# Designs tried in a protein design chat: miniprotein binders against q56419. Part 273

Target 1, 326 residues: q56419
Amino acid sequence: MEGRTLEEVQEEVFKRHGVLVPKKELEDLAKALEEAGLLLTEKVEARLKEEEEKLKRERPMRLAGLSYPEGEREARAFLEAFRASYPGEGEEARVLLMPHLEPSRVPEVYGAALAALEKTPPPERIYLVGVAHRPLKEKAAALPVPFQTPFGPALPDLPALQALDALLPFELFNTPLAFREEHSLELPLFFLKGRFPEARVLPLLVARRSPELGEALKVVLRDFPGLLVLAVDLSHVGPRFGDTPLTRTLAEEARRRDLGFLERLAEGEPEAALAFLGANPTRIDGVEVVASLLPLLRERKGKVLAHRLDLEAPTLSAVGAGTLVL
Short names: E, the ipSAE of ESMFold2; O, the ipSAE of OpenDDE; V2, 0.75 times the mean of E and O plus 0.25 times the DockQ between their complexes.

## First folded at step 22 (miniprotein)

Design v_7 (at its last fold request DockQ between E and O 0.76; V2 from the best seeds 0.82)
Fold by ESMFold2, look of step 22:
Parts: structure tokens; sequence; C-alpha cells
Structure v_7 (fold): chain B 326 residues (1-326), chain A 107 residues (1-107)
């Protein structure tokens, strides 16, 4: 470490673990505006406090009319159109990996998830694990309230959530506001609730890898069996994510990284899947979730049903999405 | 103060949409955020508030960058920088210069 400060080492490690430059620019500018008094006024603080109190009772739809229809009839037709986008057969899942990217961008990938659900006996509950896009007070969090959907409320499994909370070395119910706009739960939930209207839900977010979460979930799943869903996206490449414009070579690398990751998970080798990514140069989104859930993924063999690296022509960027059953 | 309250409402709501559109990968949501930012910009101009004007312009530049409209991003970033340099708004100078450098690197 000759001539290097701690800050320089921390910045190098931070870059190797894939924090996106444009996302950081948005966050830094928003924070600067808050500090300047332009985004965090007394009125805004009062509004956020009121919204936090409301989140103790329910989590309303945020993306209705934006990513999916608000009305139940239209939402059901929308759901069926996604299934039709994937002409293949599904397979029974005890663990399902599916995306949280805007559904219209990867319709066959969501369709593959629906095909898997068709082959899956209706579970009593769904462990829905997303990626926190807002900071959490701890490594992981849950929100034990109904999540509204066009298909009715997705009710929380309170006994399972309480059992999980009791096994963790931190309070599980720690950051309600982080759920307010969290699409990584809401978008997959639309599809899951549409197919399993009677299942209760454990809505979980991971901010940073937590081995404790995976060990606790292994215990809770034994007593409260259900479907485990990893709601994660794959590669993020191009200028929207801090890269140079997408080239054929970068796109090929992103596809190889996505598929290599998924295939190693399908072989029951989650540690090998993480090792395959190295410094994660294509910014696969699911790393922290997979790293948290190793005890639940080891030795579970399965199949990759679908993958797309969706190209964003205007930004010369791309995002990968996949469907994996275990 | 009525215009000030309207600016604050628009600016916060637009930022919420911007994050949501960025994170979900939904460009239509980001375009909705831009429409609200444009309304906020008009208020900042009418009230003669250079920090608010520069802040909205810098935000619009970043929003257009993330939509891939890099011509618009350059336009808004240059205007944000002009105002911020004239009025000494250091955090806007910092962000506008960084964005303009990135845009030059992209062509």
Amino acid sequence: as target 1 above (326 residues)
Amino acid sequence: TEEERRFEELFVEAWELLFLGYDSGNPEIMRQAIELFKEALEIAKRTGDPEREAAVLATLALAYYNLGDWEEARKYAREALRIAEEKGIEYVIEYARRLLRRLRELG
C-alpha cells in the first residue's frame, strides 16, 4: 500500500463491485440538492413521514398505469399476453429466478417465468427477494403489510416474517420508505399474484450480501415451505451504466457472463457462479442476492428457460434478464 | 411563495419519477419526469432564482443523458454551467463539468 490512502483503496474496491457511475451521479446530485434545501424541505419531510406511516398499513401500487394496467380485467389480459410471448414449456420450480426490468423490454423472459409457474403447485407462500434500489438501515429488510396489485392485495405471511425476524442479528422491519417505490418487488409481484392469487408473500430486499439471511431463510423455509423467488436482473453495460458505447465484443461478453452465471446456478454451484463473475465487469445485478442465499441454492439443479440482453439503441446500452428454475 | 411551493412540489415529484424510470429501465417514466422538470424550470425563470434554474437545468441534462438524447443533454449542461459559473453555484459547476466531459468522450 505505498502511497495509497484508505480512500483510494476503498474507491478501487467500490469500482470493482460495480456501483454504476450514472446512478451515482443521480444520487450525488439529489443529495447535493437536499443539502442545498431544494429537495428536502419541511413540506417534503412531512410528506415522507406521512408516507412512512401509511406504509405501516399497506404498500400501494406505484407502477400501475406506467408498467402495467391498473384495472383487473386489463391486467389479466396483459399477463396472458406475456405468457404468449414465450412459446416454450415451463418446469416446476422450488426456486425461481426472474427479472425486475421493465416488462415490455423482455416479454419472453417474464413469459418463461409464467410458464414455470404453470408447472408449479400453488404455494402457500412466496419468498420474494428483490434488490434494494434505495439505502437500507441494515443488509436486508422486509415490509410486513399487504402489497396492492390489480389482482387484489398480496397479503403478508406474518408468522413466517416474524420467525425470520427472530433469527436475524438485526431488525428485519427496518426501512419502510425503501419499499415505497421499489420496482424489484412490485414488477415480479404482478406476475406472481396473477398466477397464485391465494399465496401469501414475504417481501424481502437485499442491499448488501447477508449470509445470515440465507441461513435464517433455510430454517424458516423448513417450517414454512413455499416458493423462493430471486427477482434480479443480469448484466448492465454501456453509457447508461458508466461504460463506453456498447460494442459487439462487450455485448458478447455480457451474454457470456449472463449465461455462464445462470448455467452455474442451474448446476447447483452458486459459489462457482459468483467466482465466474470475478470483478463483475458487466454489473450483473443478482450478485448480492445470490451471495446472501447460498445455503438455499447449493446442490439445487435446474434449467435456464430464457435469456435476453435487451439493447437500448438510444443510449447504446443493454440490460440482461433471465429466467431460471431450480 | 405560491410559485415557490409549486416549484418544490414539481421538483420533488419529478425526481421521484426520474429515479423510478432509471432504476426500472422505463424511458417513458423518465420522459414524464422531464415534463415536470420543464414546468419547474419555467417557474425558476419567472421567479428569477438562479440556483433553482441551474439545479433544474443540471437535472434535465442528466435525465437526457440517461435517455440517450445526448444533444439535449449537452444543451442543458452548458446552460446549467453558464449560470452556475456566473453565480458561483459550486455543486452545479461540478456536476455540469463532469457530464460535459463524459459527453465529449462519447462523441
Scores: ipSAE 0.869, ipTM 0.941, lowest interface PAE 0.7, mean pLDDT 91
Fold by OpenDDE base, look of step 22:
Structure v_7 (fold): chain B 326 residues (1-326), chain A 107 residues (1-107)
Amino acid sequence: as target 1 above (326 residues)
Amino acid sequence: TEEERRFEELFVEAWELLFLGYDSGNPEIMRQAIELFKEALEIAKRTGDPEREAAVLATLALAYYNLGDWEEARKYAREALRIAEEKGIEYVIEYARRLLRRLRELG
C-alpha cells in the first residue's frame, strides 16, 4: 500500500464492501431501531424530558470514574500525572487548541495543554468550544448552567453568554440534551477547571460551521475578555472509521494532514488550514469549529506544543490529537 | 410488561454508552455497553421476541467490531442474520450482511 492515497484506500474499501463502516453506520442502525420502536419509547421520551429539565439547573458529570477520577484528591493527582507526561514547557495562550479524545490515549497532549495553562494568567472566563457529536437544532449551541467537575462546578458566565446570544441570528440556547453526554466539553473542562478554579465558562458546541459565531465572539471578547479554547481532535483513520487497517502510508497521510493543519493555524492562516484539508479525507473533527472561529484565529501566530497519532491496537485504527497555542 | 420495560431501559442506556465510547475513543465505555446489551439479549430470549433478539445481536456485533474483536463480531452478526432471515427482519438482514462483508476483510 505504499504510495496509495487515503482516498484510494477508502475507494478500495468501498468497492470491496459496498459500504464504509463510519459513524453513519451506527447512526443508521440506531435510526432503524428507533423506527422499529426499540429505542425510543414513551418511557424513554419521558426520561429524556426529565433529563432535559434537570439540564436547566446543572450538567452532571458523565465521564467521572470512566475517563477521570470522581474524587477531588484523585483528580488532582490525575492532573499532575498528565502534566508530568509532557516534558516541555508551555507558552502563554490566548487561544488554546487541545484534544477531547479519551485522555489516557494521549496523555502528553493533554500535558502540553496543562503546560500552556501554567504560563497563562488566570482568565476571568473561558470560552470552551467543543464539537457536537449529537445533532443540534442550530449550527451552534450553549448550555448556560453549571457543569459539574471533581473540582466543583464550572459556573457559566451568563452576561457574556447573553451578549453572545444577542449577536447571533439564531437562538444560542438550543438542544440542551446534546450537552448531556458531550465529552468534547466535559474532558477539556476537567483540565481547565482544575487549573483555573475561579474562571467562569461559556460551554459552546459547534455542529456546523457558523461564521456568525466567530464574528459574534469577536465582539463579545472585547467586552468580556477571556481564554478561547478549541476542544477538537484531528484525524480519524482505520477500520473504526471506515478505512483499512492502519498502514505506514495511512499513518503518514494522517500525520501530514494533522500537522499541516496545525502548522497553518500556528502561522495565523486558518483559511489556509481549512483549504489544506480539502475534502478532509482523514476526518479531522475540528474543521467545523475552526471554520466557525476564523475571525478569532486570523493573524494569530503561535506554536504547536504537541501532536500524537494514537494507535488503538485492537482495532488497528488511529486518532490524531494536538495542542496548539496562539 | 416489566421485562419489556427493562429491555428498553437497558437497550437505550447501552446505545448511549456505545455512542459515547465510540466518539470519545474509550473502549471501557464500549465494554460497559456490551454488558448491558448482553442483559438485554437475555431478556429478549426469555420473552421470545425474535426481533429484539436479532436487534441486540446485530448491535453486539457492531460493538465488538468497534473493540476489534472480529471473532465475536462475526459470531453475533451471523446469529443476528440467522434469526433475521428466519423472521424476515429486513433491516437486521441488511446490516448484518454488510458487517459480515467488512469482517471478512479484516481477518
Scores: ipSAE 0.858, ipTM 0.943, lowest interface PAE 0.6, mean pLDDT 92
ESMFold2 (binder alone), look of step 22: mean pLDDT 85; pTM 0.854
ESMFold2, fold request of step 23: ipSAE 0.833, 0.819, 0.824; ipTM 0.922, 0.914, 0.921
ESMFold2 (binder alone), fold request of step 23: mean pLDDT 86, 86, 85; pTM 0.858, 0.857, 0.851
OpenDDE base, fold request of step 23: ipSAE 0.827, 0.827, 0.838; ipTM 0.938, 0.938, 0.943

Design v_8 (at its last look DockQ between E and O 0.75; V2 from the best seeds 0.79)
Fold by ESMFold2, look of step 22:
Structure v_8 (fold): chain B 326 residues (1-326), chain A 107 residues (1-107)
Amino acid sequence: as target 1 above (326 residues)
Amino acid sequence: TEEERRFEELFIEAWELLFLGYDSGNPEIMRQAIELFKEALEIAKRTGDPEREAAVLATLALAYYNLGDWEEARKYAREALRIAEEKGIEYVIEYARRLLKRLKELG
């Protein structure tokens, strides 16, 4: 396996029966336990229904004390330390692509996002589009409630959310429980709310590509202008994601795919960016978000401000993250 | 019923943390999940519930695999398989065997 090309590794995996894909194994085991009555008991179901009703009123912080500080003073210092991790200047963004990976792993990538926000006039609202890590009942969803942050609640833009819902062929407000643990919204929101405390938010999740979402957002953005944020990660390679142990060759390929994807987006060519990935062999996160938002990304040129493929030494794996302004 | 309620609460909370840690790329959150799974394992052993015991062992094996502690993953997977084969818990048998095959490939 060492010294073999990516193509040779992929061929061997395709020939093997019973290949383990770790995320799917987690999901399948959890489902089997639910079916066996060990995970979704009557008491657990009652608790989840109560949590669902609470989520219709507000979304509390889940990652305070884990990924960022709970107190406002400490949170402001934390945010400024991330800005300091990126020594460069940002650029004004009409669209910002930023990660949702654990911030301490890619501090300069989050710092680059903050640098871009420094150059961006405070928007009236932020369209925050994350990746659903729990199943949604539809291709996309929103949760029209305040999201708590150390900087105060991020208030929803209810008129814009209602306009969006009216344009879609499905109910937008469809899966409140999917938001309870969703870090792809919470982690970027910490940075966005810290820089734009008065902006309202449209907290959106994509599970599967929805051309309808992109067309509807294009209409809504004309009446409700604001900052569009794609909160997505890039390559996922190595045993934690179903590959053989990371090699220098696999890491170099992941970097090339990350950068090739971002550069094509920066040229205003989102269809070319998706075509470049093909079957997405390095599992660039957020492909479904980009595919949903094509009308908002076409012919919009910009710049890649930062990229890191962050190594996970214990798992012999890596995750890519980047910052792109359009 | 208090031990049963405690197992159920620990098990769902640990699973929520496991997914959160896995998806966010935060191994410390996954380690917190493992501590809760270990407490749940002790309850399953104390109450003599082999399906719960095998289920927690299989979950621990997969959690350790995803932390890169493949030696621990192998140990927990083998124990899960032993109990599951003895008691005929088919879904644990299949998951443990797949994981052990993967661990052999990793060395």
Scores: ipSAE 0.788, ipTM 0.920, lowest interface PAE 1.1, mean pLDDT 91
Fold by OpenDDE base, look of step 22:
Structure v_8 (fold): chain B 326 residues (1-326), chain A 107 residues (1-107)
Amino acid sequence: as target 1 above (326 residues)
Amino acid sequence: TEEERRFEELFIEAWELLFLGYDSGNPEIMRQAIELFKEALEIAKRTGDPEREAAVLATLALAYYNLGDWEEARKYAREALRIAEEKGIEYVIEYARRLLKRLKELG
């Protein structure tokens, strides 16, 4: 019996006995409550319908005052502080991979993104691709309305969005309610709008890998050039995500997966990056986004500017975040 | 009733915050959710609805679990289980037992 470390034994014991509360446990309880008539009532449905109608006009801020300041002056100071948290210099980005994790957890990673944006000529438009944390009707979706920010509304690029829709085998403009509280768009958009106030935005969500999206975007980018932004997080490990408490071994594995993924992307080998993850045991959330955008990531060489595996001490869990410029 | 309406409003908003806090990794959002759940709990107690009470208690247990407050999570899970067993609320019984088992493993 090769000498399993005490940590390995603890991990095994915990895996065998502990069905940890992953997101699925939240979803299962929510579903049970809905079935019991405690969550989704007729009145709630009516409210959601009203909210859906409002989303035809604009997407209001959801995280203002929670994750970032609502006021413009305070928001600018916030940006400056985040930029200051990264001591390095950025590089020009044609493609930017950045996190959507709570900014206060990984300030230097967002700072690295800001540093990259400083070296990037102002784009006419930004293709902002986030992760759908709620179900979508289709593999991907867009919301073609202004997104509110402390710096003013981020206006949609309707011509480019329409061109994209025309090339997809499904309706791009689906599931507007999925955008209502989607932080994977709102958080990166704060930083992007703050840096590029005049850029139009294509807010896109990916729920499942869509090769069609990448192929369509490749075509659209020819006529509608812009900055591509992948708003994705990396590993999710620990009790909040179904693992044992963070150990040295688990942290090393998470870092290995994160960095191995980012480095392969930096070498212009996105297929190799996906293959490296295999079954994705550390739950890198950016997998479906990267898988959808393969045509845009191939043969592009770049640099990893920052990486952090941020420990949430109370839950003994950690989330990986990184900034990559391609 | 107005109280039932208020309960539903609080409960759905709190769950939205709970998901948002969970997914974004912002514990403050989850704390806000907890405050709304506590208000909902008080309504459920006043109205004498044991199912709503047990449901909120189970949800609070889960919320505290996601904050790493194992002691409070156990407290609420045990109370949820007690009420659910008394009233035959099966889905809460199952959930609370499973959560308590996990909490026991975490120490």
Scores: ipSAE 0.828, ipTM 0.932, lowest interface PAE 0.6, mean pLDDT 92
ESMFold2 (binder alone), look of step 22: mean pLDDT 85; pTM 0.851

Design v_9 (at its last look DockQ between E and O 0.78; V2 from the best seeds 0.81)
Fold by OpenDDE base, look of step 22:
Structure v_9 (fold): chain B 326 residues (1-326), chain A 107 residues (1-107)
Amino acid sequence: as target 1 above (326 residues)
Amino acid sequence: TEEERRFEELFVEAWELLFLGYDSGNPEIMRQAIELFKEALEIAKRTGDPEREAAVLATLALAYYELGDWEEARKYAREALRIAEEKGIEYVIEYARRLLKRLKELG
């Protein structure tokens, strides 16, 4: 391999495959520590087992007091402030793409989502599709239990979840521990539950593209209509993600990729959106979710309501976020 | 021992917070993780466990790197490397060297 170190090649390979090199470093160190007996002890295993058993009954809040207020009154004020951060009006959504990034980083993007929800009749159920940041046993998973929120529990739609499971070639109800701290569900759910307190929820995670999921959901949606929510972030660029510090050129490329992706989705061309990204050099995390939901996104026209490439100044890195209604 | 138990509890909780903060993009969560790691570090020092000490130092270096505090990251990585080399802790040596190399590239 002409003149490049193995590390450089690995970094390039990881970049091309949308794998965050820094995340791999975290994972590699964690694994080494586990192998050394410093992280995964017998006591930790016992705790995880207990947590897994608890997850058969409910999913507790993990980010309450960290990313959003735990108290209902404070939580409502939080929602209102986020809505206020977006000066525009929303549109009715049948499909909503929104971020799962720390809300304080992109308040107006979440505000745009809230604006869309204001124009959306209360759905009977919400199909909430997040990104798995932990490994799943299968390509996708669901957790069929109440998710705790400051506004009360988000109750699962068990009949719809069961119908979905029956149409999938794999067990949908897998890897419950992957849900225990998954922010890609918890953060959007805060806003969704706050707006639609009576809606049931189907909390879904995607680890790898599953065309079967989209086809199955298309069938299920006929009998169990509801709002489809894609909780995904966009570009991840800079040192935190294995790039050089953010430059004008890198930021412009990230924005180009983000907006080009969203605009093609808004035109009802999800395959074109994926093709536009190619090797996904700016690491849009929503790719696997969109790839899984192609049948539900085709021919649906919509509008991009908001986009932000949020600079994290200390790390000279940036993350893209957007809100799209279809 | 009680101190070993406390170390393990702190270290695991801190790593959970570190992942959560990293994945969610919330630096405050990562700062909370750092505080727990510092407590764990003090325990490791008191108990005289160089492997635990080196492991926590390497982890702190990484956490500070993820926060963009490259100066502190270098400091902790160098200390991790020093202890690990003295005691022959190979996985920490490898990690600390790699991190220091990256930190050098960033300036």
Scores: ipSAE 0.844, ipTM 0.942, lowest interface PAE 0.6, mean pLDDT 92
Fold by ESMFold2, look of step 22:
Structure v_9 (fold): chain B 326 residues (1-326), chain A 107 residues (1-107)
Amino acid sequence: as target 1 above (326 residues)
Amino acid sequence: TEEERRFEELFVEAWELLFLGYDSGNPEIMRQAIELFKEALEIAKRTGDPEREAAVLATLALAYYELGDWEEARKYAREALRIAEEKGIEYVIEYARRLLKRLKELG
């Protein structure tokens, strides 16, 4: 208990028994295999060190050929097909909430994001805020390097990143390996870079809510204006996430939670959106990002453009995704 | 040996794909991970390493469980348990029994 507060103890219990332990079975077995010497061999550790050094220079595509096409021509066609999946018109965004779920599962939700980008003047830079799926050394992190895409490299906005780092009580550039596999940045970036090929990027991850991040970003955005993107998913329900099999009642609750959350954000009431979720019983993935960015979301009104609670029939589970402009 | 080197690289690559598919919600990536785990299983059998074999079988059980193929998950969990009980591989015994209990609750 040395050096631990009640809040820190409660956070560890929450991580074990609450919304922050969504992949417990995977993590438990992986840890046991690591301790048995089957996953973290000398050769694997050497490879990871080499990859960490590469990540200090650039972040290569991980999902090309898996979630989107590798070639530029095919990637362009893919982008246009997603726009066509959403028959409506977008609205100008100063803040865009969009998913990071596998795009083929929610094509109209990504299409709605593209429709919003069509109405948005090309920004000088994009503040892309995703959800860390691997542990970070701090509450949040950035990786100040080019991110490769089929549309060319997304270049970092180094002056804005340095300004942000200077305002935080922790080093922002703290966990390069966490970015290696991070789809919550890569999947949205594909769409963003395809529409704004000249925009620089601030690739940011949140692991745990950080009020200091939101306050710092408010200052940095004043001096370095740009598009703020929250790349987050919504409800996660069913056996894949530790629940009973999806029922009509659970699906209706998940949908109600998703839409209620988005609607309160659209009214400029992010604190009310978080309060509406309570203990977050449907495991909305965006809560830590929204909680970090409160100063940027307050009083900013907008519109929900799309939502889907997407069924996973084999697992009797579902994941929610939405598109919100502010 | 070349077989042992291939097993180590393959097993880690398969785990990376499994996490990536799980986190992104892409079952096709998870199925690719399963194909690599099956290749790793054949290597473990050829090299006569019962801990590696039991570990891969437990991992296959987990992968099928997370994909919702719960019959296949039960099959691999039972096989993992059989080997682990024969050879005294305690963490596999514990995990396989826990997974089989969870699968019974789902059935």
Scores: ipSAE 0.800, ipTM 0.920, lowest interface PAE 1.0, mean pLDDT 90
ESMFold2 (binder alone), look of step 22: mean pLDDT 85; pTM 0.848

Design x_1 (at its last read DockQ between E and O 0.88; V2 from the best seeds 0.80)
Fold by ESMFold2, fold request of step 23:
Structure x_1 (fold): chain B 326 residues (1-326), chain A 104 residues (1-104)
Amino acid sequence: as target 1 above (326 residues)
Amino acid sequence: SMEEKIRELAEKLAKLAQELAELAGDGSDPDELKKKLEEFIRVFLELYELDREKDNSDADYWLQMTIELVWEFMDAFREGNVEDAVELLMYIAEAAERLAEALD
């Protein structure tokens, strides 16, 4: 371990990455933690235990009033506005790749997903596969409960979830708290439930690639056909993610990798898509989902409908989002 | 080596995150809390500025999650969400431990 002082390492971080954590800010944080009082951590732990028990029954909306409207009438108008943000036509999807980035940042990318859903026969169920943003106990997880939406509860497909669990070498229902604030399921689900109000859902998270998940899903989809949705974002570049400040060159590289990845997926070549990314230097977060689901993606040809690399001005970072139908 | 340095920093970060959460819960000396927080951020910044060659390993995965969780921790504080910040320390400790394990 290096013996640099806080000031010394901050200087190097600022030179290379353009970010600061001022010492005054740390002083303010320490005071805020002190002022919150004795037993703060015990209160947090007790609340989390209580919420975990509630999550065994249902998953409430966490982003209503923040990312989308809480009321059904307003939520439906919101969907219509997003569809209007993409002036093109969609194509039928048996597999849909769509983002989970904040919808207001990439409205036409979500609009393209809605355009694809317009062309897609209503499925009996949706396999919704997001990306875990908290540690999972296993490589993947599900939560077999209703997810609340402004359009009513998205009901779990319990028989399909139980069939999937039976085929895996680990318990599928393993980390309820990881679903508590997981936007990679909630944000896409808002759009999917709004368009397919009668579809049941398999809400799935991937942490690390699991070949076992893809093989099991191939078997389950045979008996429980439905729409497969990869709810993933693409490149993550800039200081928020450990890079130097965003430059035109870094942004151009991120776009090239995003589009090259999507294009190879659209040719039915998911292994080539992963190989194209190599070490994944722009941190496309969809790779873990794609690597898990290879058996479901091979030989499925389709089309890239939309892509945006969206700038986060305050952090001089960017995140890519795309819509792909297969 | 680079991997050994990252392992050591990750182990230290995990321990500091755990200790900081414990200090927040037991009414510790304000100067002790400040000192721990400065050490936590110093270790994080050491880890953050390292230029590790990516290889799609479990270590890459856990390193990225650790970095993003620490920034989320800072955001929670800046927004006045102290309970969220404590919760995030728990996740940071777990992610950093898994990073260290992935390099073992």
Scores: ipSAE 0.851, ipTM 0.931, lowest interface PAE 0.7, mean pLDDT 91
Fold by OpenDDE base, fold request of step 23:
Structure x_1 (fold): chain B 326 residues (1-326), chain A 104 residues (1-104)
Amino acid sequence: as target 1 above (326 residues)
Amino acid sequence: SMEEKIRELAEKLAKLAQELAELAGDGSDPDELKKKLEEFIRVFLELYELDREKDNSDADYWLQMTIELVWEFMDAFREGNVEDAVELLMYIAEAAERLAEALD
């Protein structure tokens, strides 16, 4: 590998993965970085510092006007349209597994989540557990501030968050910047806040499996009951994630793993679900979340309401999404 | 070994990501920036093309994180979000460093 040119490596990657990073894009990038000026890094650092200070008070919307409408009226219409995309009825959820993928990619899966929420009595609080797509300082983190939504702020449950922090061997309130643009919380929160405007929220991120988190949450849930939401996606396959282009075989394997995972969860066997995945070769996103929450998922039986493997055509890649009620 | 190769590439990638983030701020010679970017992408693609068996290790986690962050970096760039791209370079540097550490 030593001594290969960029072009040689690009060619090999193209042959194997069907994706090419064009040299022109690199030139354009270099030019853009140059044009951004000498103080871009300082500007970015200053921005990050400012944003971190803001995150001490609130988490603003990042995807409003992009993934969902900013205005409340339009946001409500958006919810209704997504609900309409799922023709079935939901079931009452004590635990809801739902996607955090771009909503427009898997509308019926979000619709299924909304259907479940329709059958769910309004919780006092929602434990919203997402996936960290940025490095965390600890295995898990929380942000104890209001999250902005088109339906008003989702307020944190500070007493429950404090109780959770007290039971963990690490500082729960770490890496606030990881929450700034984390869609695994923002997107599901839109739907949750729209349905349950009065519920307080515990926004949690998981990086690596933390059995301590599950045990702590089990204790906290006793004193602070609420709805547990796993905001996780399923398989990530194709060149975007390091595989060859999506084939029928790869898609079938992704679906098999997704459904096999969800079905075992629906049977109340989360350990069996993890064991079924083994080394997780199709990169089910929610594996670390489920592994952290085992004590809360055991013996809970439920139903898979929806599943989709959605193709991203430009990269010949696909992401699985599902809705599960327990 | 494969692990040693991954570690070496991860260390190089981390360094290059940091340097790129710094250079983006210093009004550096466009030619130098271009060269550094080409090297960054080369190192990434070399890492990307390696056939690594998944094992759910910390190394596996950080490798996947690194790959995903680099794709996001490329996307941000394509969208013209230069500030986001620089921010992502910082995260790539961290993820790649953590990958290297996981293989020590």
Scores: ipSAE 0.726, ipTM 0.890, lowest interface PAE 0.8, mean pLDDT 90
ESMFold2, look of step 22: ipSAE 0.824; ipTM 0.916
ESMFold2 (binder alone), look of step 22: mean pLDDT 82; pTM 0.803
OpenDDE base, look of step 22: ipSAE 0.639; ipTM 0.860
ESMFold2, fold request of step 23: ipSAE 0.798, 0.846; ipTM 0.907, 0.928
ESMFold2 (binder alone), fold request of step 23: mean pLDDT 83, 83, 82; pTM 0.811, 0.812, 0.806
OpenDDE base, fold request of step 23: ipSAE 0.724, 0.726; ipTM 0.889, 0.890
ESMFold2, last read: ipSAE 0.831, 0.796, 0.803; ipTM 0.923, 0.905, 0.907
ESMFold2 (binder alone), last read: mean pLDDT 83, 83, 83; pTM 0.813, 0.808, 0.812
OpenDDE base, last read: ipSAE 0.722, 0.719, 0.720; ipTM 0.889, 0.888, 0.888

